# VHH binders against Protein STRICTOSIDINE SYNTHASE-LIKE 2 (SSL2), part 12

Target 1, 353 residues: Protein STRICTOSIDINE SYNTHASE-LIKE 2 (SSL2), of Arabidopsis thaliana (Mouse-ear cress) (q9slg8)
Amino acid sequence: EGPKHGGESMLTVQIPDFRLIPTTGALGPESFVFDFFGDGPYTGLSDGRIVKWLANESRWIDFAVTTSAREGCEGPHEHQRTEHVCGRPLGLAFDKSTGDLYIADAYMGLLKVGPTGGVATQVLPRELNEALRFTNSLDINPRTGVVYFTDSSSVYQRRNYIGAMMSGDKTGRLMKYDNTKQVTTLLSNLAFVNGVALSQNGDYLLVVETAMCRILRYWLNETSVKSQSHDNYEIFAEGLPGFPDNIKRSPRGGFWVGLNTKHSKLTKFAMSNAWLGRAALGLPVDWMKVHSVWARYNGNGMAVRLSEDSGVILEVFEGKNENKWISISEVEEKDGTLWVGSVNTPFAGMYKI
Key: E = the ipSAE of ESMFold2; O = the ipSAE of OpenDDE; V2 = 0.75 times the mean of E and O plus 0.25 times the DockQ between their complexes.

## First folded at step 4 (VHH)

Design p12 (from b06 with E99D D106E S107E; framework vhh_brivekimig_d4)
Fold by ESMFold2-Fast, scan of step 4:
Structure p12 (fold): chain B 353 residues (1-353), chain A 123 residues (1-123)
Amino acid sequence: as target 1 above (353 residues)
Amino acid sequence: EVQLVESGGGVVQPGGSLRLSCAASGFTFSSYGMSWVRQAPGKGPEWVSSISGSGGSTLYADSVKGRFTISRDNSKNTLYLQMNSLRPEDTALYYCAKDSLGWYFEESGYDYSSQGTLVTVSS
């Protein structure tokens, strides 16, 4: 009925009425960034383009592409069939010192493009890029220029991510790339590692472990008691109401987390019984198509804002109203506006707080 | 061919105002951030102000904040700098810059016009 006397806080689930902004003939504005001037957002699409929103003209412009080999990439076809040659940009972050846009591409690894856009180039040496299979998210320390990034699986690529989830794959890694051109693995044996975000002062990283429905905190500060441990990490948040995807700092404090699929009794049963998924993978069934059909009817995109200190849920909203949002990958908050994206939608969402 | 042509400089008294213009051609003007950079006699270049491609965001050096206003007209491919309450220390060659190095303002080179426009504030 009402709040209990003295102790219980009520959390109201919001269902915002988003302005939908169609993308330019492609799917999946999964991640958003604004440039140093606050313009944008920039987002990556299913055909390998990165586009920029011009608010004064209410249109997207083509900013960058993952590769110069573009034949067959654009236009009305199943982009999943060509993304291994065209690229699939997922995570985005600007290096504030150079203005370079860094791109986590699901097939091409870690890329960057200059502030004027154009054709992106590989950041890592060939041998190190060949060791990446599913690069997903990144963030950049603005003081040091260090790039922190995730690779979700060394076995499964994006086109078969349901296989990673169903098999209980734990080959995900959190890595850093620094000014000495060295890659260091910070965490390994992660179950579909996904979003990564640096804290406001650079003391820690939050890293999303999607298949475990949890967020880890990895300490970077040498004076921290946790950075002095052998594991250097702790659980920041767990028991989330859906599968966490991308994570971004909120200027109002804390972190926005996109929740791709809300939990059901069936998904909880499957997570408790990992052998079932492995057995199912032995069947001659296209599980990506099965999941696509299931998500159409059962998908409910959510987002939560977590507190900076303890990871408690401060705000929650659901995107599915009148079948608008079947999944949510990211929430980016900028100047009182929420930008909402999904890997599966032909539009971005915009909501003024 | 990228071309940047500055104009509007001159001699003014302290407390006076000037409006600088930069005519841009040879590129999609609205897609690039633009900056004003100045170089006083005997000193290195100092970043003054920047504006985003859309004009939605602006940045200013602390020395000019509240006195200078950067703006752009994308339909005319023109960048402006409105300078009010001018001081002798504002005396410099002013350069229009396309942000080829992005947001880096402090120690290494912008691609800016080689000509500049001279502003002299005489006491």
Scores: ipSAE 0.000, ipTM 0.146, lowest interface PAE 20.6, mean pLDDT 81

Design p13 (from z05 with S54D G55S S56D L106S S107P I112Y; framework vhh_7z1x_3)
Fold by ESMFold2-Fast, scan of step 4:
Structure p13 (fold): chain B 353 residues (1-353), chain A 123 residues (1-123)
Amino acid sequence: as target 1 above (353 residues)
Amino acid sequence: QVQLVETGGGLVQPGGSLRLSCTASGFTFSSYSMNWVRQAPGKGLEWLSGISSDSDTISYADSVKGRFTISRDNAKNTLYLQMNSLQPDDTAVYFCAREGLWFGESPDAFDYWGQGTQVTVSS
């Protein structure tokens, strides 16, 4: 069974002094990726743009957009009202063989754009792309070009994700798109599947199951007795101190996991009593707004680095009064620098290790 | 088009008071919750206070509760922070931030920020 993180760690919780890098007129630098030349990071925003950081100029440039239908997408408005038209890019990964940027878009499915940027195009045939409802994270095997990606719910879209969490929705899927241009479902019946990361040698995937506060290991080519399970997976980590979001391999070993919101007694009670959420959804209450207000005063972003072999916590970052990250979606480590993002902040964080 | 401009910062002695103002333009100010956030030297962002569009809901960080008062004047498109009993630890750049009212996202998601105003508490 996977390790349980009940707070018995002897590790010191760190409070990083992040350099904050505002995003231009938009929210939610949720995922970071660097190109083949080591330039970037690139990140996706709430208005459908993908932007690139130019370190020598200390500024973002517009790199790509999810669609050419851009009327009403940019500028001062609630982007959630238009994201179903404008796109909402979440996960990003470069295909190192072509230089193409692949995008997991919450509304438009799997997209890609060439190495010079511009307007992204759909990767999948229309019929397959229309079967995606909440595409969230992806990773690409650099040797094979196979794209692994998650769809968090087949019932709920991003704008209604509280419905997925409260209802006990288990329609999440882990899928692959390969060089035969076929989509294969690797895992189904997941409770809000989120981040996915390929191991360094390509032998397994780590898959975040946010609503269960756990991470699964799916073996791609393992032939041990463990891989003979019905779904060819095992629990890698569980009992995490918050809701895990994105997962990224650390060049120092192991995996960084953003913990969107730290657990409270209320969230633990709600997770233990799924019937309460279903009953509450029947009431004439906007639970998305209720959650937003609650999260403002109770949210606390964390990040953990897990060991590669056993999922033991090696490092912890936590928000405090002096450093209030209400949520953390991802930590991307590059050349001794941590890039930290959240789906709901108008800035990225940068911390030199 | 959207602009947030903070004023009222400066040097003040411990125990003193300052009133920060944030003038908003380019959007319907009365439709958005507004926040004050600060960043002390060598520290990350610290959320201080938030006020709903109608002023009915107001919240403060524990570090400033009882010392700072947030208010707004929707007719003037202006947000205020009255800071009393200032201490050296209150030295920071203070930012006015407009809250994105996203359904299913943290209300701390700020879609526009001011440039910040420096507050230095020193004897």
Scores: ipSAE 0.000, ipTM 0.169, lowest interface PAE 13.5, mean pLDDT 82

Design p14 (from b06 with G102S Y104F F105Y; framework vhh_brivekimig_d4)
Fold by ESMFold2-Fast, scan of step 4:
Structure p14 (fold): chain B 353 residues (1-353), chain A 123 residues (1-123)
Amino acid sequence: as target 1 above (353 residues)
Amino acid sequence: EVQLVESGGGVVQPGGSLRLSCAASGFTFSSYGMSWVRQAPGKGPEWVSSISGSGGSTLYADSVKGRFTISRDNSKNTLYLQMNSLRPEDTALYYCAKESLSWFYDSSGYDYSSQGTLVTVSS
């Protein structure tokens, strides 16, 4: 068993033959979640819709929208220009006790919608929502109902995320919202914090720091020696082969991590020389557009499954060589099927393992 | 080799109706979302409506909601647009478009291979 769980032997990189499932009229199925009955997945799209997959009919249905004010939101256009009005749902999680779907929206903060769908509503009071600028991922403790969520930057919104990456921004936060209707900041000064996942037993959170290419473990319960440290967190994984995005528990153990862009000599050089990014931002260049073009020709999406206890890579896969998977944001494993998504693709991927 | 052939355009009076058809070939029709896009004289392309591969989800531009109905017949590889309560502002060349599986999304994210069908609404 040592070769698999030891993770130090050379791993076979898989290139799965994904079934591509188009998301008509919008792109970016970034996160997937299944409801209490095991139905779905549900996913959020670039136009503010949340859609649900009906496996028996092999079709998406519209489930929810982020706002009732939807003029100009739907259909093929540059959705980044309308996201601030239409919403951009990123993270999704069900509260198993109520059946409510909670949504981390990049512009609207924490939203929720009932189990029958419809128009989502803001969870937080206005004053607390004004402190959120780029809400990205969430997870819910099924025992307590506590919502853990990330806000990637207090300076940059999603439509200018390259600015956050290039500037060396460290205004990201990990927060919790509980039944007392209070928001508590658990970690601050994070460099583009992204995915968050609760451990199987609820003892800790894994928190993705995309700009640092690492995953942090934040301890929620007092577990002996860890509670004796001045800081209640540690590095869980680093030196990943790409930029980590979303993180999800695997029912086979451990955590799936989407890796947006595989590392190259250029990206490693840029990460080692942060001053280059700051200098470049002074130039009259649309870096979001430059990155989009660069990623199209040089991006390669991949994913890893990390072990529960030590963050050792247990499994790796890459997108097809045809460059259809230029980036991967999330892998959700359900009943022997991998659902793979990207913020940048007009389709979801499905692979039976 | 994707081929899309539109038909059904014509001249109608305001308040009239037309049904457009698009015959598709060269790909697995039921696996792709389809759209109607129009271009009015002297203007850029405007998205009108989209339908999922199975027909289970439909989207409409705000300007046509409640007046236009998109549908498809996967057994005939044909896309339809039923246009009711037509207005002079609906005058345009109408194009059938196949959804692109490209990661870059904008108005060019659809595959157009057709000549379009002209719809003229005149009083």
Scores: ipSAE 0.011, ipTM 0.445, lowest interface PAE 9.4, mean pLDDT 83

Design w01 (from v11 with R106S; framework vhh_vobarilizumab_d1; at its last look DockQ between E and O 0.14; V2 from the best seeds 0.00; counts 0 for: pae E 14.9 > 2, placed apart)
Fold by OpenDDE, look of step 9:
Structure w01 (fold): chain B 353 residues (1-353), chain A 121 residues (1-121)
Amino acid sequence: as target 1 above (353 residues)
Amino acid sequence: EVQLVESGGGLVQPGGSLRLSCAASGFTFSDYAMAWYRQAPGKGRELVAGIYSGGSTSYADSVKGRFTISRDNAKNTLYLQMNSLRPEDTAVYYCAAGPTLEEWFSYGDYWGQGTLVTVSS
């Protein structure tokens, strides 16, 4: 009886049936969240709006904005040019006790708006010792109300996120905001930190380092006095088959991770040779534009569900041949449906699983 | 021990009114969002109304304009005023407290045993 080759359980790539839901007037439904009643999803768009999906009517409605200055924000223009004025809501989470929507806006920082929507207000004073520059993602402990959020870079803004990646910037932070209105940095020196998710029991955070293609686990119960000690975190997942962006809990257990782009020989090479990226930044090339164009034609993203304890890939979803998953940011699962976000597409993906 | 005890259910004629109460104990009532759910015979449990800790309210479309959810934090009591009752409102009504950590979209951490509301001529 020949050695039972331990059948490498080939992760079956699933291609589910899907519906693309247009986002009228703007791009980049990057994140999704549902409210206390299960309504939504809510998502942030490139023009600074937060919109809500009405399932019964099959349409989006305006819910909130992160600034009252809306002149010039809407319309068929390149929203990237005005996102510093109009806002760019990237991360969304509801406080399940208050009904407030907390917003991580790339330019406006950490904000909140009531359950009826409107103009969001800043949660944090601008006078933080270290000002937020690229607020990206957040999650809320439903028991304590503590807000965990990420700042991707202290140097680069969202409109230059490719620069951050290419430069090897490691100024990202994982932070905490509590009921005492204090902000604490939990982790620093992160390489383009992006998504953050609280574990089911609230024992730890998972935080995505996009530039390192890995996910870190930060343990919350270890009151080690030295909050900054490298001793409170570990690598949860590494060697992901693409650039991870946002992370969300699955109702079936584990975590969904949106992979923005699959690794190519070129990206692997670039990651191994950081000096090339820095050198390339010195060229008179708009790398954001290059990336955008490249992503439209060649950028295939993925959705992976990771196991809760070990970070092993349990499920993999990809777009159909006719519908490439471009610049995938987030996967939100609800009632047998995956909502798939994107950084740059004019639609949200809805996939039945 | 966490307890939710519903009361106020009964038989009522169409067009009638009932007021349900839920007495909560064993947790910090004021910190939790509260909700009423109902389950009709042969149907799944559905959300009827919710009230956040700050007092904001939401309603299912089927009960909007007829039902009113309210809370008294001093009494640790949740209320549901039901007006213009219809036969389709017949169900066991449950009081629920807060979100669970286990599921992001779960109905609540705590449930009562329910109170039966029957709307019949």
Scores: ipSAE 0.016, ipTM 0.303, lowest interface PAE 6.3, mean pLDDT 86
Fold by ESMFold2, look of step 9:
Structure w01 (fold): chain B 353 residues (1-353), chain A 121 residues (1-121)
Amino acid sequence: as target 1 above (353 residues)
Amino acid sequence: EVQLVESGGGLVQPGGSLRLSCAASGFTFSDYAMAWYRQAPGKGRELVAGIYSGGSTSYADSVKGRFTISRDNAKNTLYLQMNSLRPEDTAVYYCAAGPTLEEWFSYGDYWGQGTLVTVSS
């Protein structure tokens, strides 16, 4: 399961100075973004809140919510059961020109909220927003304001994501939204499309296909096209050692990719034989619960930093023993610090390098 | 196409001051976020300070209060005033340009060649 290209050393990050920061009242700090002043990070939580870290006070403050009706959303209950009502913010990005925070909420669609926070509002017209079943990730071109975002499945909502993985679903889409107020599909037929990241100079997107354990490169500029593909994409990285989630540019070069779980011969066989997964979904079994139990005892979270040019692994972040993550959704690197997230932990990780 | 040229580096004593400049060309300077990055020997590049097109600034914690980033849009020039310099500030300092501070300042054609700053007794 080594690096796809070989020849480069696979690096393991040594993180001797770290802190686990509780996300009181909720779990799942899945994605992190800093505002244009470098303040934050901001992160979405399991109860539909978006919170902001105040470093000088060592605490989170409430910044925004993705639904206006909050009855029953906060408090000590299993938020997975209410996220379709309360919202589940997954991806975050700031618009440089306005200071608005854009939000990919798994259930509420593409939203935004002003720089003072509050209740997020829909970006897309109602019809277009309602067509989004599993809004997962976004990135924004800071010069043009174009929003690139992903819908992981037109069939499976987030609460049934194991079904999307087991069924061989390929209804994921990569889309853009621009000043014309129209949604344009850039890629379709994606297998559990997840994170998206714009390149440094804006000439391509990296797009995660979780169910294929790979990352695609989609070219945006004609002068930068490296492929003669009709769909303007190519494989950037494949054969990843786990199921990729979010992808974020590293200020040291390349891209951090969160890998929720490592894969094995068994998982590769299962993904190659989707008909077995579809048959298993017909059984009266709660496959989300089966997976959650397995993950608790076999924690498999890791993250990798990929080379910008070649897509080979340059660094590996992986906790051991008592510091092991059961899943990692994202690594956001800022000022020599790695902010590590998960969809299921009641804390964020802060690791200085 | 884009050109960034740093100047003003040199040798200084601890506690001293230095002012870096970055002359920019090949793009509409006023529309771009600008930043200073540095790279110490054997380490990757790290953000030192950034300034958005609208003038908002950000600083690494290690330099906050000692360094000041500024820009002159009429002269297409970025500055870094470095005060109370410490030996750990020794690095090659790079000027960078991009639409956003964090997503654009790691690699690409928007980097200068760097200017060396050495802080030692």
Scores: ipSAE 0.000, ipTM 0.181, lowest interface PAE 14.9, mean pLDDT 81
Fold by ESMFold2-Fast, scan of step 4:
Structure w01 (fold): chain B 353 residues (1-353), chain A 121 residues (1-121)
Amino acid sequence: as target 1 above (353 residues)
Amino acid sequence: EVQLVESGGGLVQPGGSLRLSCAASGFTFSDYAMAWYRQAPGKGRELVAGIYSGGSTSYADSVKGRFTISRDNAKNTLYLQMNSLRPEDTAVYYCAAGPTLEEWFSYGDYWGQGTLVTVSS
């Protein structure tokens, strides 16, 4: 018994003082990746550029573009109007052996560019690529070169993503592309599938299902005796405090998950009553604009680090408001530094641990 | 089993040259990115130069223009040509392969035994 100690909170929400690094002329550094040599990060922007950070010069350089058709892409425009021509790179991953950068582009599907950058090219044959409508995230097994990637909807493109969320769309897929140059669907009927991350040793994938506010664990099973779909997945985490976006391994163990928008009473009510969203879509209202206005005033980005074994939340932080961190898409941890991005901010965040 | 065996280190005067070799076995060498790291006495390891499977190269700023990394896939051998050597280049030089089978997020955990390079008069 004796005197009681004041306890430390086991799970305290942190509010880090991030250094904000403007992306100049474009928004949406959604994903960060470092090359084999540890250089970067590289990130994709709203105008179809992939840029690389040069730490010794404290500046971004242009590394790659999604397409050679660049007329009207760059400059101070609403890039969502031109994304279908210019591309919108979302997920990024390096093949560490070749140095090729693979790009999950919301409009152009799975793209690839060599280690010296330049104009990216489509990885998949045209017929397979045209079956993709909203390619979002990817990860690469560095031992095998297998690319795992997500397509959030076969009905809605990124410019209409609120429609996917509000309609209860379940056309999302988790797929793989391997050295046989074939695409295999691993999971289907997903509600706005988003981030994907391979485990440290390649035993499983964590797959973010944004509209369900949960993360699935898909066990990679090459045994012909076991089912390859329903028997090989489980819920890894659910009931998250916001809408999960991208997922990345932490060098300190576990996985960082960006939470696009913190839950409110309104969003929880809408999730419990899916018919409401469908009814609302029937109204003559531009829900993309409504959401944009709402997010500007009510949006608050968060991130959580989940344990590798059980998906228990180990760390939580919120972005500084002041109309800056209205959402968080990804946290990439590299050499004691957190790189934080959002699909809708004109800057990246940097925090040294 | 992956094995990397470095050779070519030694004592050289400032301004001199050395060529390091790394003989690789136990994996399909041509499919892997390869790198040279170095570790000065009492310091941590740092990346010196790297080469992708396709031949594209990258160098630390301190060695650009002085060092050249190359590979011979037919001989499963990685090279580092070091010119205009400086006292600060004194270190044990390690050959590394990535990605690895053990902890592939720690690229370079397939390490050689190292070869000592001493730049002194």
Scores: ipSAE 0.295, ipTM 0.685, lowest interface PAE 4.2, mean pLDDT 84
ESMFold2 (binder alone), look of step 9: mean pLDDT 82; pTM 0.831

Design w02 (framework vhh_vobarilizumab_d1)
Fold by ESMFold2-Fast, scan of step 4:
Structure w02 (fold): chain B 353 residues (1-353), chain A 120 residues (1-120)
Amino acid sequence: as target 1 above (353 residues)
Amino acid sequence: EVQLVESGGGLVQPGGSLRLSCAASGFTFSDYAMAWYRQAPGKGRELVAGIYSGGSTSYADSVKGRFTISRDNAKNTLYLQMNSLRPEDTAVYYCAAGPSLDEWFGYDYWGQGTLVTVSS
């Protein structure tokens, strides 16, 4: 079983001294992936670019773009104003059968680009892609090629995600796209579903439900009693010390979970009084702007590594707000290095273990 | 019996070229993704170039623009054309066949390797 009282533990909280790697011209390296050669990482940015890190040259190169309609997308401006046209790539995963990079884009839906990069194309037929409103995360089964992906809300787009959180929206879905070229909904009625990760042997998915501060385990194995029931899932972890974002397998065992921001007395009060958020949405207030100001002063990004079997917290680290770590979205561990990303920073973090 | 047999390795001077071949038998070659791996003395094995059953190719950053992978399904043969060779390319080169290019999935078949030495 998972942690019961908000991840409070006798474990020592680490505060790593990250090397900050600026993302030139754009912000928000939220998710990282390495290719089959171990090269990268690749990450998506606020202007619709996917960039690749060249370790030997210590620089980013442009690898792909979400759309060919690039006018007004790049350069110094508030990318949040143009992301509905330019794209906002969030989740990334390589299809190991084709070498294609799959992209979960907050506005463009499920995209892919070939192994040499360029302009991405839509994976799903137009009608199915238009039913996606906030595609967030994905993972691919390397043995079957099945793409598992999340859509955080069918009502709210990324530029108004605070509306989804405050309203108690439960229109989030976990879906799969398989070799029959069909989309199947695996779970529905989720409260801001976010990260998804396949287990080491491919027998279950871990699914982040951000607004509930919990992680679900969905069983894929046909021999599992749970996968054959009407309730094919269980709670893997709950009461996390912050709002969970992305989830990635650790090569040292278990899963890294980025926690967007640490819980405070205010957030705990709001969660225990759900009517408050619904009442507040009736006021003529820009809650996205209010939240961005609040997060600047009160936000502090965290990450936890959870055990494989029970979701018990094995490691904890916090980012330093003095270094502008107001949130953490993802931790990707590769060859003794932690790559740390956030949706709202103009840099990636790198920490060698 | 399944076999992957590499050939074409040897000693070459920096800036030179070599063409490696991998002859496959005992399985349906055209259904498989094919890869070239290398292992230098004292280093781990690394993926150099891959080609999917559909013909799409992919390369490690260290060899892009210098190496070209290709396949001939009629001859059940995989090739690696290596140009502008560097001392750092010195390694034993292995041919591998699998349903994907992911080493975690595991390749079904591996060759015995062919030595490439780049030195004057």
Scores: ipSAE 0.000, ipTM 0.447, lowest interface PAE 11.0, mean pLDDT 85

Design w03 (from v11 with G98V P99S T100P L101D E102W E103S W104Y F105E R106G Y107S G108Y; framework vhh_vobarilizumab_d1)
Fold by ESMFold2-Fast, scan of step 4:
Structure w03 (fold): chain B 353 residues (1-353), chain A 121 residues (1-121)
Amino acid sequence: as target 1 above (353 residues)
Amino acid sequence: EVQLVESGGGLVQPGGSLRLSCAASGFTFSDYAMAWYRQAPGKGRELVAGIYSGGSTSYADSVKGRFTISRDNAKNTLYLQMNSLRPEDTAVYYCAAVSPDWSYEGSYDYWGQGTLVTVSS
């Protein structure tokens, strides 16, 4: 029973035996990046830390923090209560020329820290950074240094993300920050824009629009295949079996997409009828907690690998039942290993192909 | 015919210093990020220090403040200045090069043969 459809892939769903790697007293290793030398992964946590995995010691070390004002940030509490002060690092990418780690922080905007770690600093001028409310994902062109990044909502912050999902909010933006120190909005009016990934050759961006359960392709260069009108974008993939989160290039070709929660008939109805969500948000109910309880019983994390040219599903993974993988945010593939993360888990997953 | 050739290893007493060199040929050295790795007996290979094409550097916590990585693009040479050496620094040290081609993100394009550093009294 229940409003669960089980996914829309025609391929056999794989259920890998992940090695679970506990995080250091915090939740949500939802994005992974390796430094230019292949060490790591680095991941951001619910308490505002960025940690680095030391494979030779099988342990995490503290690498960076979003802010120097950290009283009350670490330790056993609900980090959602403090993340607006402590930061919540989401997307990560290294600048290959400088070694700087760029951070998309849900509260502090676009940050960076040097290759030796420490306290991160704001990349953008104060006024531009304050206009960001929910910075989520980024990717960097390694030859140009251009930073592409997403801001999921100009109305809702991460602590109220369910409001962005339920209200029919379309204030999400895809932006770039370039070597002229200018911010340009490439796409606007997006419904909970999330993951962004640069193509292998730098020709286009794939942009996740979570609330629409679709991925857009934004063309950066002139092509013989025209995009959608003068906005220079087209639908790359749609009708995904769950809510897409982060997107990462696979070294075997194509893109891995984490699917946060499976799409059901009930969620499809609710997302198609924003008036229902807006009515519900008027009630004195903690919808973030309601969602957490619902996801514990009905949530099931998935990931798909999409073909590079057409967005056809090539592979599907599903997290094990037993409420361990209630969501999957990202799959990072490196040297025959899958690193799997979730905003909702106190662990990362590791699976050798 | 790509080559990375390490030199400068040897036996040194605790507290001593050594300078390692890595001579690169067969590729456009200035475009590459370069790194020093080490592998001690019975241990896995670990990153010691890295230097990006733009000149920024990164160090392992165990060597920070003691080791300095540098590059000379005119000579196609990478250096590692090792000061205040400790017995735990004993390892084979490897030079590595990483392409700016993002198709190979996180992969090392080229590795040297290694040079042995022994820190003992």
Scores: ipSAE 0.112, ipTM 0.541, lowest interface PAE 5.5, mean pLDDT 83

